# Designs tried in a protein design chat: VHH binders against o26951. Part 14

Target 1, 206 residues: o26951
Amino acid sequence: VEYTHFKDLQALEMERGRLYETIVVTWDDSMVGNAAPIGVLCTGDDTVTLYLYQGTRTVENVLNNGRFTVNVTLDPLIFTDSTLGDLEEDMFSHYRDFLHLRGADAFFTAEVVSVKKLVKRDRFGESELHVVKARAGDVMRAESFRMALNRGIYAVIESLIAYTRAEFSDPLVLRERIAEMNRVARKVGGPREKEAMRRIIQALES
Key: E = the ipSAE of ESMFold2; O = the ipSAE of OpenDDE; V2 = 0.75 times the mean of E and O plus 0.25 times the DockQ between their complexes.

## First folded at step 4 (VHH)

Design m59 (framework vhh_7zox_3)
Fold by ESMFold2-Fast, scan of step 4:
Structure m59 (fold): chain B 206 residues (1-206), chain A 122 residues (1-122)
Amino acid sequence: as target 1 above (206 residues)
Amino acid sequence: DVQLVESGGGLVQPGGSLRLSCVASGFTFSDYAMGWVRQAPGKGLEWVSDIYSGGSTYYADSVKGRFAISRDNAKNTLYLQMNRLKPEDTAVYYCAAGTDYFELEPSEYDYAGQGTQVTVSS
């Protein structure tokens, strides 16, 4: 795959305040690659934030070497296979002293700026979370690139589908569905998705 | 060097009011979504309220109608007006900064402040 080099995340149309669904590639001291589906929050033209749970190879590698790549793909099998197991070694390519996903539509190199540790407690117990802030270096985009995946618009669309079928749905199921979609839109979407959800909820309450 | 300094906590009786303040430094305050999260004794973190950089506000159901979040960008200050306080509101309240969007999970925010204790008891 041939990549064109760009300066910042505008080349991937990543907007500040939106969380994108990506494959984060990390590696250990022996350059053994690891890939994981991880949401990446765009925080500026060249800055991103990741929320990494303790106990994963991804967090271990990021904390060890302070570097990773963020890879853009729309291939559902890559998301599935990297979640259910490990990708084969031939799925990783070298770029300078980084590893990236072979055949990704786009990727960028990232270097950690800061890490904050948080402890989350809920009914399922206690877990440690690392808030990783990083700066994008090289942004590489292939001719196949179409978009970085953001599911905020899908949350709005799913809410509207549920709303228009309200007459054929249990009212409690409808409200729970829209409430869940609202949470997704708030987490990953921008101001326009949040405004769309406010209008839907207002219509539901009327 | 990011700092968030909370103040305004204390002991109040049920039905009373308190106003919390959070003074921010080390970043461009007006560009950030700001929020309040709390931790009750022996409990996990609970999101309370957010205010977006564009001015939109959001509240947890447990406080909606009783609490009001606001900001003064000229003073780099976040506020939480708490009315009709209940014993269940007893917690350490933390000022939190997001990037430029709101989140419903408190663990996804940065915390820089030490928090301010609010105790609602007779």
Scores: ipSAE 0.012, ipTM 0.191, lowest interface PAE 9.2, mean pLDDT 84

Design m60 (framework vhh_podentamig1)
Fold by ESMFold2-Fast, scan of step 4:
Structure m60 (fold): chain B 206 residues (1-206), chain A 121 residues (1-121)
Amino acid sequence: as target 1 above (206 residues)
Amino acid sequence: EVQLVESGGGLVQPGRSLTLSCAASGFTFSDYAMGWYRQAPGKQRELVAAISSGSTYYADSVKGRFTISRDNAKNSIYLQMNSLRPEDTALYYCAAGTDYFELESSEYDYWGQGTQVTVSS
């Protein structure tokens, strides 16, 4: 795959405040690659934030090396295979002293700026997370690139599908489904997705 | 108009407790994630505690010592600070956002004027 070099995340149409579904590639001291589906929050033209749970190989490698790549793909099998197991060595390509996903539609190199440990507590118990703030270096985009995946529009569409089937649905199940989609839209979406959910919820209550 | 008013700061000795309050007005309080930031002299502002959708979040440096809570009927959040240390000395700010992640990114926040906490003997 041939990539064109760009200076910042505008080349990937990543918008500040949105969380994108990506494959984060990291490596150990022996350059053994690891790939994991990780949401990446765009925080500026060349800055991102990741929330990494303690106990993963991704967090171990990021804390050890202070560097990684963020890879854009719409291939559902890459997301599935990297979740259910490890990708094989030939799925990783070298770019300078970084590894990236072979055949990704786009990727960028990242250097860690800061790491902050936080503890989350909810009804399921306590989880440790590392808030990783990083700066994008080289942004590489192939001609196959179409978009970085954001599931905010999915949450809106699923809410609307549920809403249009309301008369054939259990009202409690319908309201819980839309509430769950609202939480997704608020977490990953931008102002337009949040406004869409506000309108859906208002219509549901009238 | 969104307003956040912090109170409860002061000078305390190490090992003591202090409770900060934040009163909110001008928005539907129960729909928002709420949090506490602090900024120490010569340091960057950091989110130390947040409460959102039935979850609480704490910076590792304050976990086990600080407790965030909310009272939607009073449109208020509280930060109970126990076992205070000199390192907790900072100006404390109240903030509102749609989720923890929005608060952490420091975007879409509604900021108050802050309340000073000084931990010194």
Scores: ipSAE 0.169, ipTM 0.640, lowest interface PAE 4.5, mean pLDDT 87

Design m61 (framework vhh_podentamig1)
Fold by ESMFold2-Fast, scan of step 4:
Structure m61 (fold): chain B 206 residues (1-206), chain A 121 residues (1-121)
Amino acid sequence: as target 1 above (206 residues)
Amino acid sequence: EVQLVESGGGLVQPGRSLTLSCAASGFTFSDYAYGWYRQAPGKQRELVAAISSGSTLYADSVKGRFTISRDNAKNSIYLQMNSLRPEDTALYYCAAGTDYFELEPSEYDYWGQGTQVTVSS
């Protein structure tokens, strides 16, 4: 794939405050690649934040090397295969001193700026989380690039589908479904998704 | 429309405890995640603890000393602060918004006015 070099994340239409579904590629000291689906929060024109759980190869590599790439793809099989197992060695390509996902529609290099450790407690127990703030370096976009994945619009659409079928649904099930979609839209979406959910919830309460 | 009002701040000696309260009013308390953030003079605002419907989150520096809790029936969030240190001196803010593990200030929908906590050396 041939990439055009850009200066910042505006080239990928990544908006501050939105979380994008990406493949994060990291590597160990022997340049053995690892790929994982990781949500990436855009925090500025060239800054991002990642939330990485302790005990993963991704977090170990990021803490060790302070570098990674963020890869944009719409291929559901890459998300699936990297979750259920490891990608083969030939799925990684070299870019300078970085590894990236072969055939990604876009990718950018990232250097860690800071790491903060948080401790999370939920019904499954206690886990450690690393909040990684990083600066994007080289932004590379292929001609095949269409968008960076954000599931906020899908949360709104699923809410509307549920709402329009309300007369055929249990009211408690309907409200719980819309509440779940509201949590997703608030977590990953921007101001427009949040406003859409506000209108849906207001209509539901009317 | 959610409004947040903090209370419970004050001057305390090192090693003592303090409980901060945040009263929320407005749209729907249970639809939001809540956090306590602090800002010391000359520093950036940082996350102290956060709570959603299913989880809690703590900065490593306060884990084991501070406890965040919520009371949905009373529309309130609490921060129990034990074993206070001079380094905990800051203006403490209650925030409501997304449940990301670290939120930038622009990510939050609502903020309180803040309550001052001073731990004398």
Scores: ipSAE 0.303, ipTM 0.710, lowest interface PAE 3.3, mean pLDDT 87

Design m62 (framework vhh_7ocj_1)
Fold by ESMFold2-Fast, scan of step 4:
Structure m62 (fold): chain B 206 residues (1-206), chain A 122 residues (1-122)
Amino acid sequence: as target 1 above (206 residues)
Amino acid sequence: QVQLVESGGGLVQAGGSLRLSCAASGFTFSDYAMGWYRQAPGKQRELVAAISSGGSTYYADFVKGRFTISRGNAKNTVYLQMNSLSVEDTAVYYCAAGTDYFELESSEYDYWGQGTQVTVSS
């Protein structure tokens, strides 16, 4: 794939406050690549935040070398295969001293700025979460690039589908579904998705 | 209208305890993640603890084992139980409602409280 070089995340139309679904590629001291589906929060024109759980190859590599790439793809099989197992070595390409996902619609290099550790507790126990703040370097975009994936619009659409089926649904199930979608929209979406959910909930309460 | 009202701050001796409360109104509390942040003079605002709508709790490393966050959905209130307080815990503590992603600037959260002062003396 042929990429055009850009200086910041505006080339990918990533907006501050939105979480994008990406493939984060990291590597160890022997340049062995690892790929994982990781949500990336855009925090500025050239800054991002990642929330990485302790015990993963991704967090181990990021803490070890302070570098990674963020890769944009709409291929559901890449998300699935990287979750259920490891991608083959030929799925990684070199860019300078970084590895990136071969054939990604876009990618950018990232350098860690800071790492903060949080302790998470839930019904499954205690785990460590690393809040990784990083600065984007080179932004590379292919002609195939359409968008960086944000599931906020999905939450709005699913809520509207549920709302239009209200007459066929248990009211409690309907409210639970829309409440779940509202949590998704608030977690990953921007002001417009939040406003859309506000209107849906208002209509549901009328 | 939406409001977050903090209470429970004050002056306490090192080794003491305080319980902060944040009463929320004007939104569906059970749908929101809630967090406690603090800001000491000359420092940036930082996450202390947060609780998701589903009940998962998150703690900064520097308060692990000393602070406990909890929520009462029936009372629209989030709490921060602070034990074994030290001088370094002196700060204005802020309640926030919004996303499960923390350490964002105040403009990124849906709602912020006015803050409550906690002062720990030696």
Scores: ipSAE 0.424, ipTM 0.777, lowest interface PAE 2.6, mean pLDDT 88

Design m63 (framework vhh_7xy4_2)
Fold by ESMFold2-Fast, scan of step 4:
Structure m63 (fold): chain B 206 residues (1-206), chain A 123 residues (1-123)
Amino acid sequence: as target 1 above (206 residues)
Amino acid sequence: QLQLVESGGGLVQPGGSLRLSCAASGFTFSDYAMAWVRQPHGKGLEYIATISGSGGSTYYSDSVKGRFTISRDNAKNTLYLQMNSLKPEDTAMYYCAKGTDYFDWLPSEYDYKGQGTQVTVSS
């Protein structure tokens, strides 16, 4: 794959405030690669934030090396295979001192700026998480690139599908589904997705 | 108009306890993660804890883990911080903060911060 080099995240149409579904590639001191589906929050033209739970190979590598790549793909099998197991060694390519996902539609290099460690508590117990702020370096985009995946539009569309079937649905189940979609839209979407959900909820209450 | 009003601060001895409250108005309280942050005299802002909009998840900084508990009452539009085993280094102005909407469990930045309530831990 041939990549064109760009200066910042505008080349990938990543907007501040949106969380993108990506494959984050990290490596250990022996350059053994690891890939994980991780949401990446765009925080500026060249800055991103990741939220990484303790106990993963990804967080271990990021804390040890301070470097990773963020890879853009629409291939559902790559997301599935990296979640259910480990990708084979031949799925990783070298780019300077970084590893990236072979065949990614786009990727960018990232260097950690800061890490804040937090303790999360919920009904299932206590876990540590790391808020990783990083700066994007080289942005590489292939001709095959179409978009960085953001699931905010999915939440809006699923809410509308549920809404148009309201007369055939249990009201409690309908409200719970739209509430869950609203949570997703607020987490990953931008102002337009949030406004769409506001209108849907207003219509549901009217 | 959005308002956050903190209360419950005061003078307390080391090892003591205080409960802070934050009364919120002007927005749909249950839609937003809420946080407590503090500023010791002459130092920068320090993050303390966040609670998700539903109250189902809480997050704490290393400096307060095991001693402080964040909670909320969405029916009353009120955020709380229960502070136990207080230490002199907990002395600070404490602020209630509203998350910015980029995610539902931990704000990456604060959309609004209240006027604060002073906590002094001294014998």
Scores: ipSAE 0.317, ipTM 0.706, lowest interface PAE 3.2, mean pLDDT 88

Design m64 (framework vhh_7xy4_2)
Fold by ESMFold2-Fast, scan of step 4:
Structure m64 (fold): chain B 206 residues (1-206), chain A 123 residues (1-123)
Amino acid sequence: as target 1 above (206 residues)
Amino acid sequence: QLQLVESGGGLVQPGGSLRLSCAASGFTFSDYAMAWVRQPHGKGLEYIATISGSGGSTYYSDSVKGRFTISRDNAKNTLYLQMNSLKPEDTAMYYCARDTEYFDWLESAFDYKGQGTQVTVSS
């Protein structure tokens, strides 16, 4: 794969305030790679924030090395295989002192700026996260690149599909489905997805 | 304690202007995206505008785009909404809201909103 070098995240059309679904590649002191699906919040033209759950190899490697790569792919099998198990050694390529996902449509190098613990409190209890703020270094984009994946639009579309079947649906089931999609859109989407969900919920309730 | 205190609302004629302020305390203001939302009497919350933690990105609902401007002063922990060309349909209680989606993974749309400031646009 041939990459063109860019200076910032505008090359990937990553917008501030949106959370993108990516593969984060980290490594241990022996350069053994690890890949995990991780949402990456774009916070600036060269800054990102990651929320890493306690007890993962990704968080251990990030805290140890202070460095990682963020990899863009639309391949559902890479997301699936990295979730259900470990990617094989030949799926990692070297870029300078970093490892990245071989065949990624784009990737960027990242260096940690700050880390703090965050406690998530919801009706299911408390979860401990590490809030990792990092600065993007080299941004590498292949000709195959189309987009960085944001699932906010899918939440809107699924809600609308459910809404168009409202007359054939149990009202409580319909409301629960749309409420779940609203939570997804609020978590990962931008203001336009949030406004779309507001209109859908207003239409459903009135 | 965590607080959001809105001010600047009032009664204004159609075509008039108002500037709303929100004083934030009890959290690291620059770490959170902030929003203005409104609630007309007897209706649900309506998103108006959002601004990223750094202030570098802003977004507006179509109903206010071109008329309202959201801004923030992170040194003063203050959020602003400049409202121009006000219309009767802008009549609502306006709330400053902290957006949880960017940092705490809470599944609620907003984990905090203030007491609000009433804006009434009437002839």
Scores: ipSAE 0.000, ipTM 0.103, lowest interface PAE 12.0, mean pLDDT 82

## First folded at step 5 (VHH)

Design n01 (framework vhh_7xy4_2; at its last look DockQ between E and O 0.05; V2 from the best seeds 0.00; counts 0 for: pae E 10.2 > 2, placed apart)
Fold by ESMFold2, look of step 5:
Structure n01 (fold): chain B 206 residues (1-206), chain A 123 residues (1-123)
Amino acid sequence: as target 1 above (206 residues)
Amino acid sequence: QLQLVESGGGLVQPGGSLRLSCAASGFTFSDYAMAWVRQPHGKGLEYIATISGSGGSTYYSDSVKGRFTISRDNAKNTLYLQMNSLKPEDTAMYYCAKGTDYFEFESSEYDYKGQGTQVTVSS
C-alpha cells in the first residue's frame, strides 16, 4: 500500500469535537504490536484525545513509551478480531519507529502530550481511566481512504426507527433504547446530532 | 470547568422540611439528567431522586418517595430537592450529580458530583 503524506487531520476529514472509531496500534519495548478499537476524539487540526481504561495493554504501552498510531479502516473483521483476541504479527507494518496496521486506509503517528487520570463512579463501582492528549505527527493516506467512521448519525437513525414504531412498542423499552442512543450521540457526535436527539426526546415527552 | 455547588443543608427537627439547591456551570445544564445522591456517614452512596433534562420525568427511590420532590430551573441552571417529613434516617451528606445522558439517570450513573451539603435530622 502506497501512502501520501499530509500535515494534519483535515486530510482524514476529521472535525473538532467528533469522536471517530479507529484501530489504535501500540507496542511494547520489544516492538510486539497490539491493536484495539478505540474511539479517538478530534480536538484540533493535529490534536486528539483518547479515553483509556486502566488494566489494558493499550494504556500500558501508551504510558510506557508515549507513542502510538491511529489507523482508519472500515473492515469489520479487524474491529472484531482485535477485540476478541490478538491480531497476528503479520498484521503490523513499520513506519520509522512506529507500528501501524498493515493495509490501513489511513494512519497517523501520535505522541502523548499529557495524561490525566479520571476516576469515574457508576453502578459497577469506581473505575480509573486515563485521558490521553496527543499530537498527530505524520498523517498517511492511501487512495483506498473513504472516511473515518463516526457513529453519531447512526445513533440518530436508530432513535428515529424506534420512534416511528412507538405505537407498537413498550414505552419503557422505547425510552431505554432512545436513552442509549442519546448517550452514543453525545459521546461521539457534534452539535447537529445533539440537537437532533433533543428534538426526538422532546417529541417523546410531549 | 464543570462545577456543581450544593447548598441549603443544616440541622432540622424530625418531621421538618428543608430545601437543597445545586448551582451548575461549565456544561449545557438542560442537556443532562440530574440526580440527588446521599451518603450517610461511613456508608456508600444512595441514589434518591433523578430528573430528566427538561424536567418532564422524575424518579424516586422507595426510601424518599412521597416525601422528597426533585425539580430544576433550566433558566437559572439550578437543581432543587424539597425534603419534607424528615426522619433521623435522612441524615447524610447530600450531593448533586450530573448524569451521562439527557433522558434517564435512574441507572445510578453519573459523570460528576459536587462537594455536598450536610443534612442532619435530630431533636
Scores: ipSAE 0.005, ipTM 0.283, lowest interface PAE 10.2, mean pLDDT 86
Fold by OpenDDE, look of step 5:
Structure n01 (fold): chain B 206 residues (1-206), chain A 123 residues (1-123)
Amino acid sequence: as target 1 above (206 residues)
Amino acid sequence: QLQLVESGGGLVQPGGSLRLSCAASGFTFSDYAMAWVRQPHGKGLEYIATISGSGGSTYYSDSVKGRFTISRDNAKNTLYLQMNSLKPEDTAMYYCAKGTDYFEFESSEYDYKGQGTQVTVSS
């Protein structure tokens, strides 16, 4: 795959405040790669935020070497295999002293700017969360690149699915589901996703 | 117009307690995670606690864990910070902050904060 180099995340159509479903690639001191699906928040033209839980290879590698790549792909098997297990070594390619996902539609290098360790408390108990702020470096885009998956559009799609099944659903459950998706769209969606949700809600109320 | 108005600060002795409040307006309060940040005099902003939009999840920095409790009342559009076992190092201007970074696991990014309320811990 041939990549074209760009200077910032605008080349990937990433917008501030929006969350993108990506594959984050990290590596240990022996350059053994690790890949994990990670939601990446765009916080600027060249800045992102990741939320990494303690106990994963991803967070260990990030904390250890302060570097990683964010990879854009629409391959569901990459997401699946990286979640259920580990990707094989041949699924990683080298870019300078970085590893990235082989065949990625796009990727950018990232360097950690700051890490904040937090304790998360929820109904499941306490866990350690690392808030990782990073600066994007080289942005590499392949010809095959399509915009990164955004959670906002998922919310819209899920809402529409729920809408189409409304006749067979508990109205209260449906309402709660739509409300949940609307929260997602409002939080990480763009203007069009927000508008879409507005229309869906209006249709449900009619 | 988005507004965050903090209150409840004051002078307290070490080991004492305070409860801060933040009245929010100008946005759908429950849709956003909220945070408390603080700024000691002459120092930068320090994140200390976050609560998800629903209130179901909370996050704390190590510096305040076990001593501070963040909570919210979405019906009242109000954020709270219960501060117990206060220490001199807790002295700072405390700000209520509106969250901006949301996904499955809420976090600490914010883009707006109030005018702050001063907390001074001194014997």
Scores: ipSAE 0.036, ipTM 0.366, lowest interface PAE 3.6, mean pLDDT 88
ESMFold2 (binder alone), look of step 5: mean pLDDT 83; pTM 0.849

Design n02 (framework vhh_7xy4_2; at its last look DockQ between E and O 0.59; V2 from the best seeds 0.00; counts 0 for: pae E 2.7 > 2, unsure alone 64.3 < 65)
Fold by ESMFold2, look of step 5:
Structure n02 (fold): chain B 206 residues (1-206), chain A 123 residues (1-123)
Amino acid sequence: as target 1 above (206 residues)
Amino acid sequence: QLQLVESGGGLVQPGGSLRLSCAASGFTFSDYAMSWVRQPHGKGLEYIATISGSGGSTYYSDSVKGRFTISRDNAKNTLYLQMNSLKPEDTAMYYCAAGTDYFEFESSEYDYKGQGTQVTVSS
């Protein structure tokens, strides 16, 4: 795969404030690769923020060496396989001192700028969450690139599907579905997705 | 129209305690994660804590862990912050905010915050 080099995240059409579904590749001191689906928040032209929970190889590797790649793919099997297990070693390629997902439609190198630790408490106990800010370095885009995946519009679409069936739906089930989609749109989307959800909710209440 | 009104601030000595409240209206309170943020005089916003819509998950910055407790009463549409072992560096205007379960560290101001309540920790 042939990549063209770009200076910033605009080449991937990433916008500040939107969270993108990506494959984050990290590695240990022996360059043994690890891949995981991670939402990546675009925070500037060359900055991103990741929210990494304790107990994962991703957070261990990031805290250890401060480097990773963010990889764009639309292949659902890559997301699935990297969640349920480990990708084979031949799924990683080298780029300078980094590893990236072989055949990714795009990837960028990232270096940690800062880490803030938060404490999460729930019914299962207490755990740590690391808020990692990183600067994008080289942005590499292949001819196959189409988009970095953002779930915001899909949350709106699912809400509209539910809306068109509201007359024939259990009101409690409908409310829970719309609330779920609204949480997704608020988490990952921009102003237009949030406004769309506001209008849908308002229409359901009239 | 979404409205958030903070209360419970005041003057307290170091080591003391305060409980802040945030009354919410104009939206389905239980559908929203709620946060507390603070702004020391002349400085930017600082994240303190977040609680999920159901109350099942809470998140705390390292600076307040073990001292502050966020909670909510969805029947009363009210968010709380119990602040113990207060220190002079906790002096700030405190705001509640409505939003996602995640923190928006890059914003100089949350989209949905109230007018604030002043907490002053001094002799």
Scores: ipSAE 0.342, ipTM 0.735, lowest interface PAE 2.7, mean pLDDT 88
Fold by OpenDDE, look of step 5:
Structure n02 (fold): chain B 206 residues (1-206), chain A 123 residues (1-123)
Amino acid sequence: as target 1 above (206 residues)
Amino acid sequence: QLQLVESGGGLVQPGGSLRLSCAASGFTFSDYAMSWVRQPHGKGLEYIATISGSGGSTYYSDSVKGRFTISRDNAKNTLYLQMNSLKPEDTAMYYCAAGTDYFEFESSEYDYKGQGTQVTVSS
């Protein structure tokens, strides 16, 4: 795959405040690669935030070497295989002293700026969450690149699916689902996704 | 009109406790993760804690871990911060903010932020 170099995340149409479904690639001191699906929050033209839970190779590598790549792909098998297991070594390519996902539609290099440890508490107990703020470096885009997957639009789509199936669903379950999706849109959606959710909710209440 | 109104601040001795409240209006409260942030005089904004819209998840910075508890009552559109074992370094203006779940944002990244309530910890 041939990549074109760009200066910032605008080349990938990433917008501040939105969360994108990506494959984050990290590596250990022996340059053994690791890939994981990670939601990446765009926080600026060249800044991102990742939330990494303790106990993964991803967070270990990031904390160890302070570098990673964020990879854009629409291949569902990459997401699946990286979650259920590990990607094979040949799924990683070198870019300078970084590893990235082979065949990615786009990727950008990232260097950690700061890490903050948070304690998360939920119904499953207590866990450590590492808030990783990073600066995007080289942005590489392939011709195959279209867009990064955005969680906000998926919330809208899922809500619409739920809406169309409303007559076959438990009203309480439906309302809960819509509320959940609305929270997602509120969190990481853009103005249009938020408006879409508003309209869906209004339609359901009418 | 959207509003966040903090209350409960004041002067307290080290080791003391305070409970802050934030009354929210003008938006669907339960749709928003809510956070507490603070700004010491002359310093930048510091993240403290976040609670998800449903209240099912909470997040704390290490600086307040074990001492502060964030909670919410969606029926009352109110956010709370129970602060125990207060220290002088906890002295700051405390703000209630509406934002993204478990995300640490700067002040400009919050959807809404109140006027704040002053907390002073001093002997």
Scores: ipSAE 0.277, ipTM 0.697, lowest interface PAE 0.7, mean pLDDT 89
ESMFold2 (binder alone), look of step 5: mean pLDDT 79; pTM 0.798

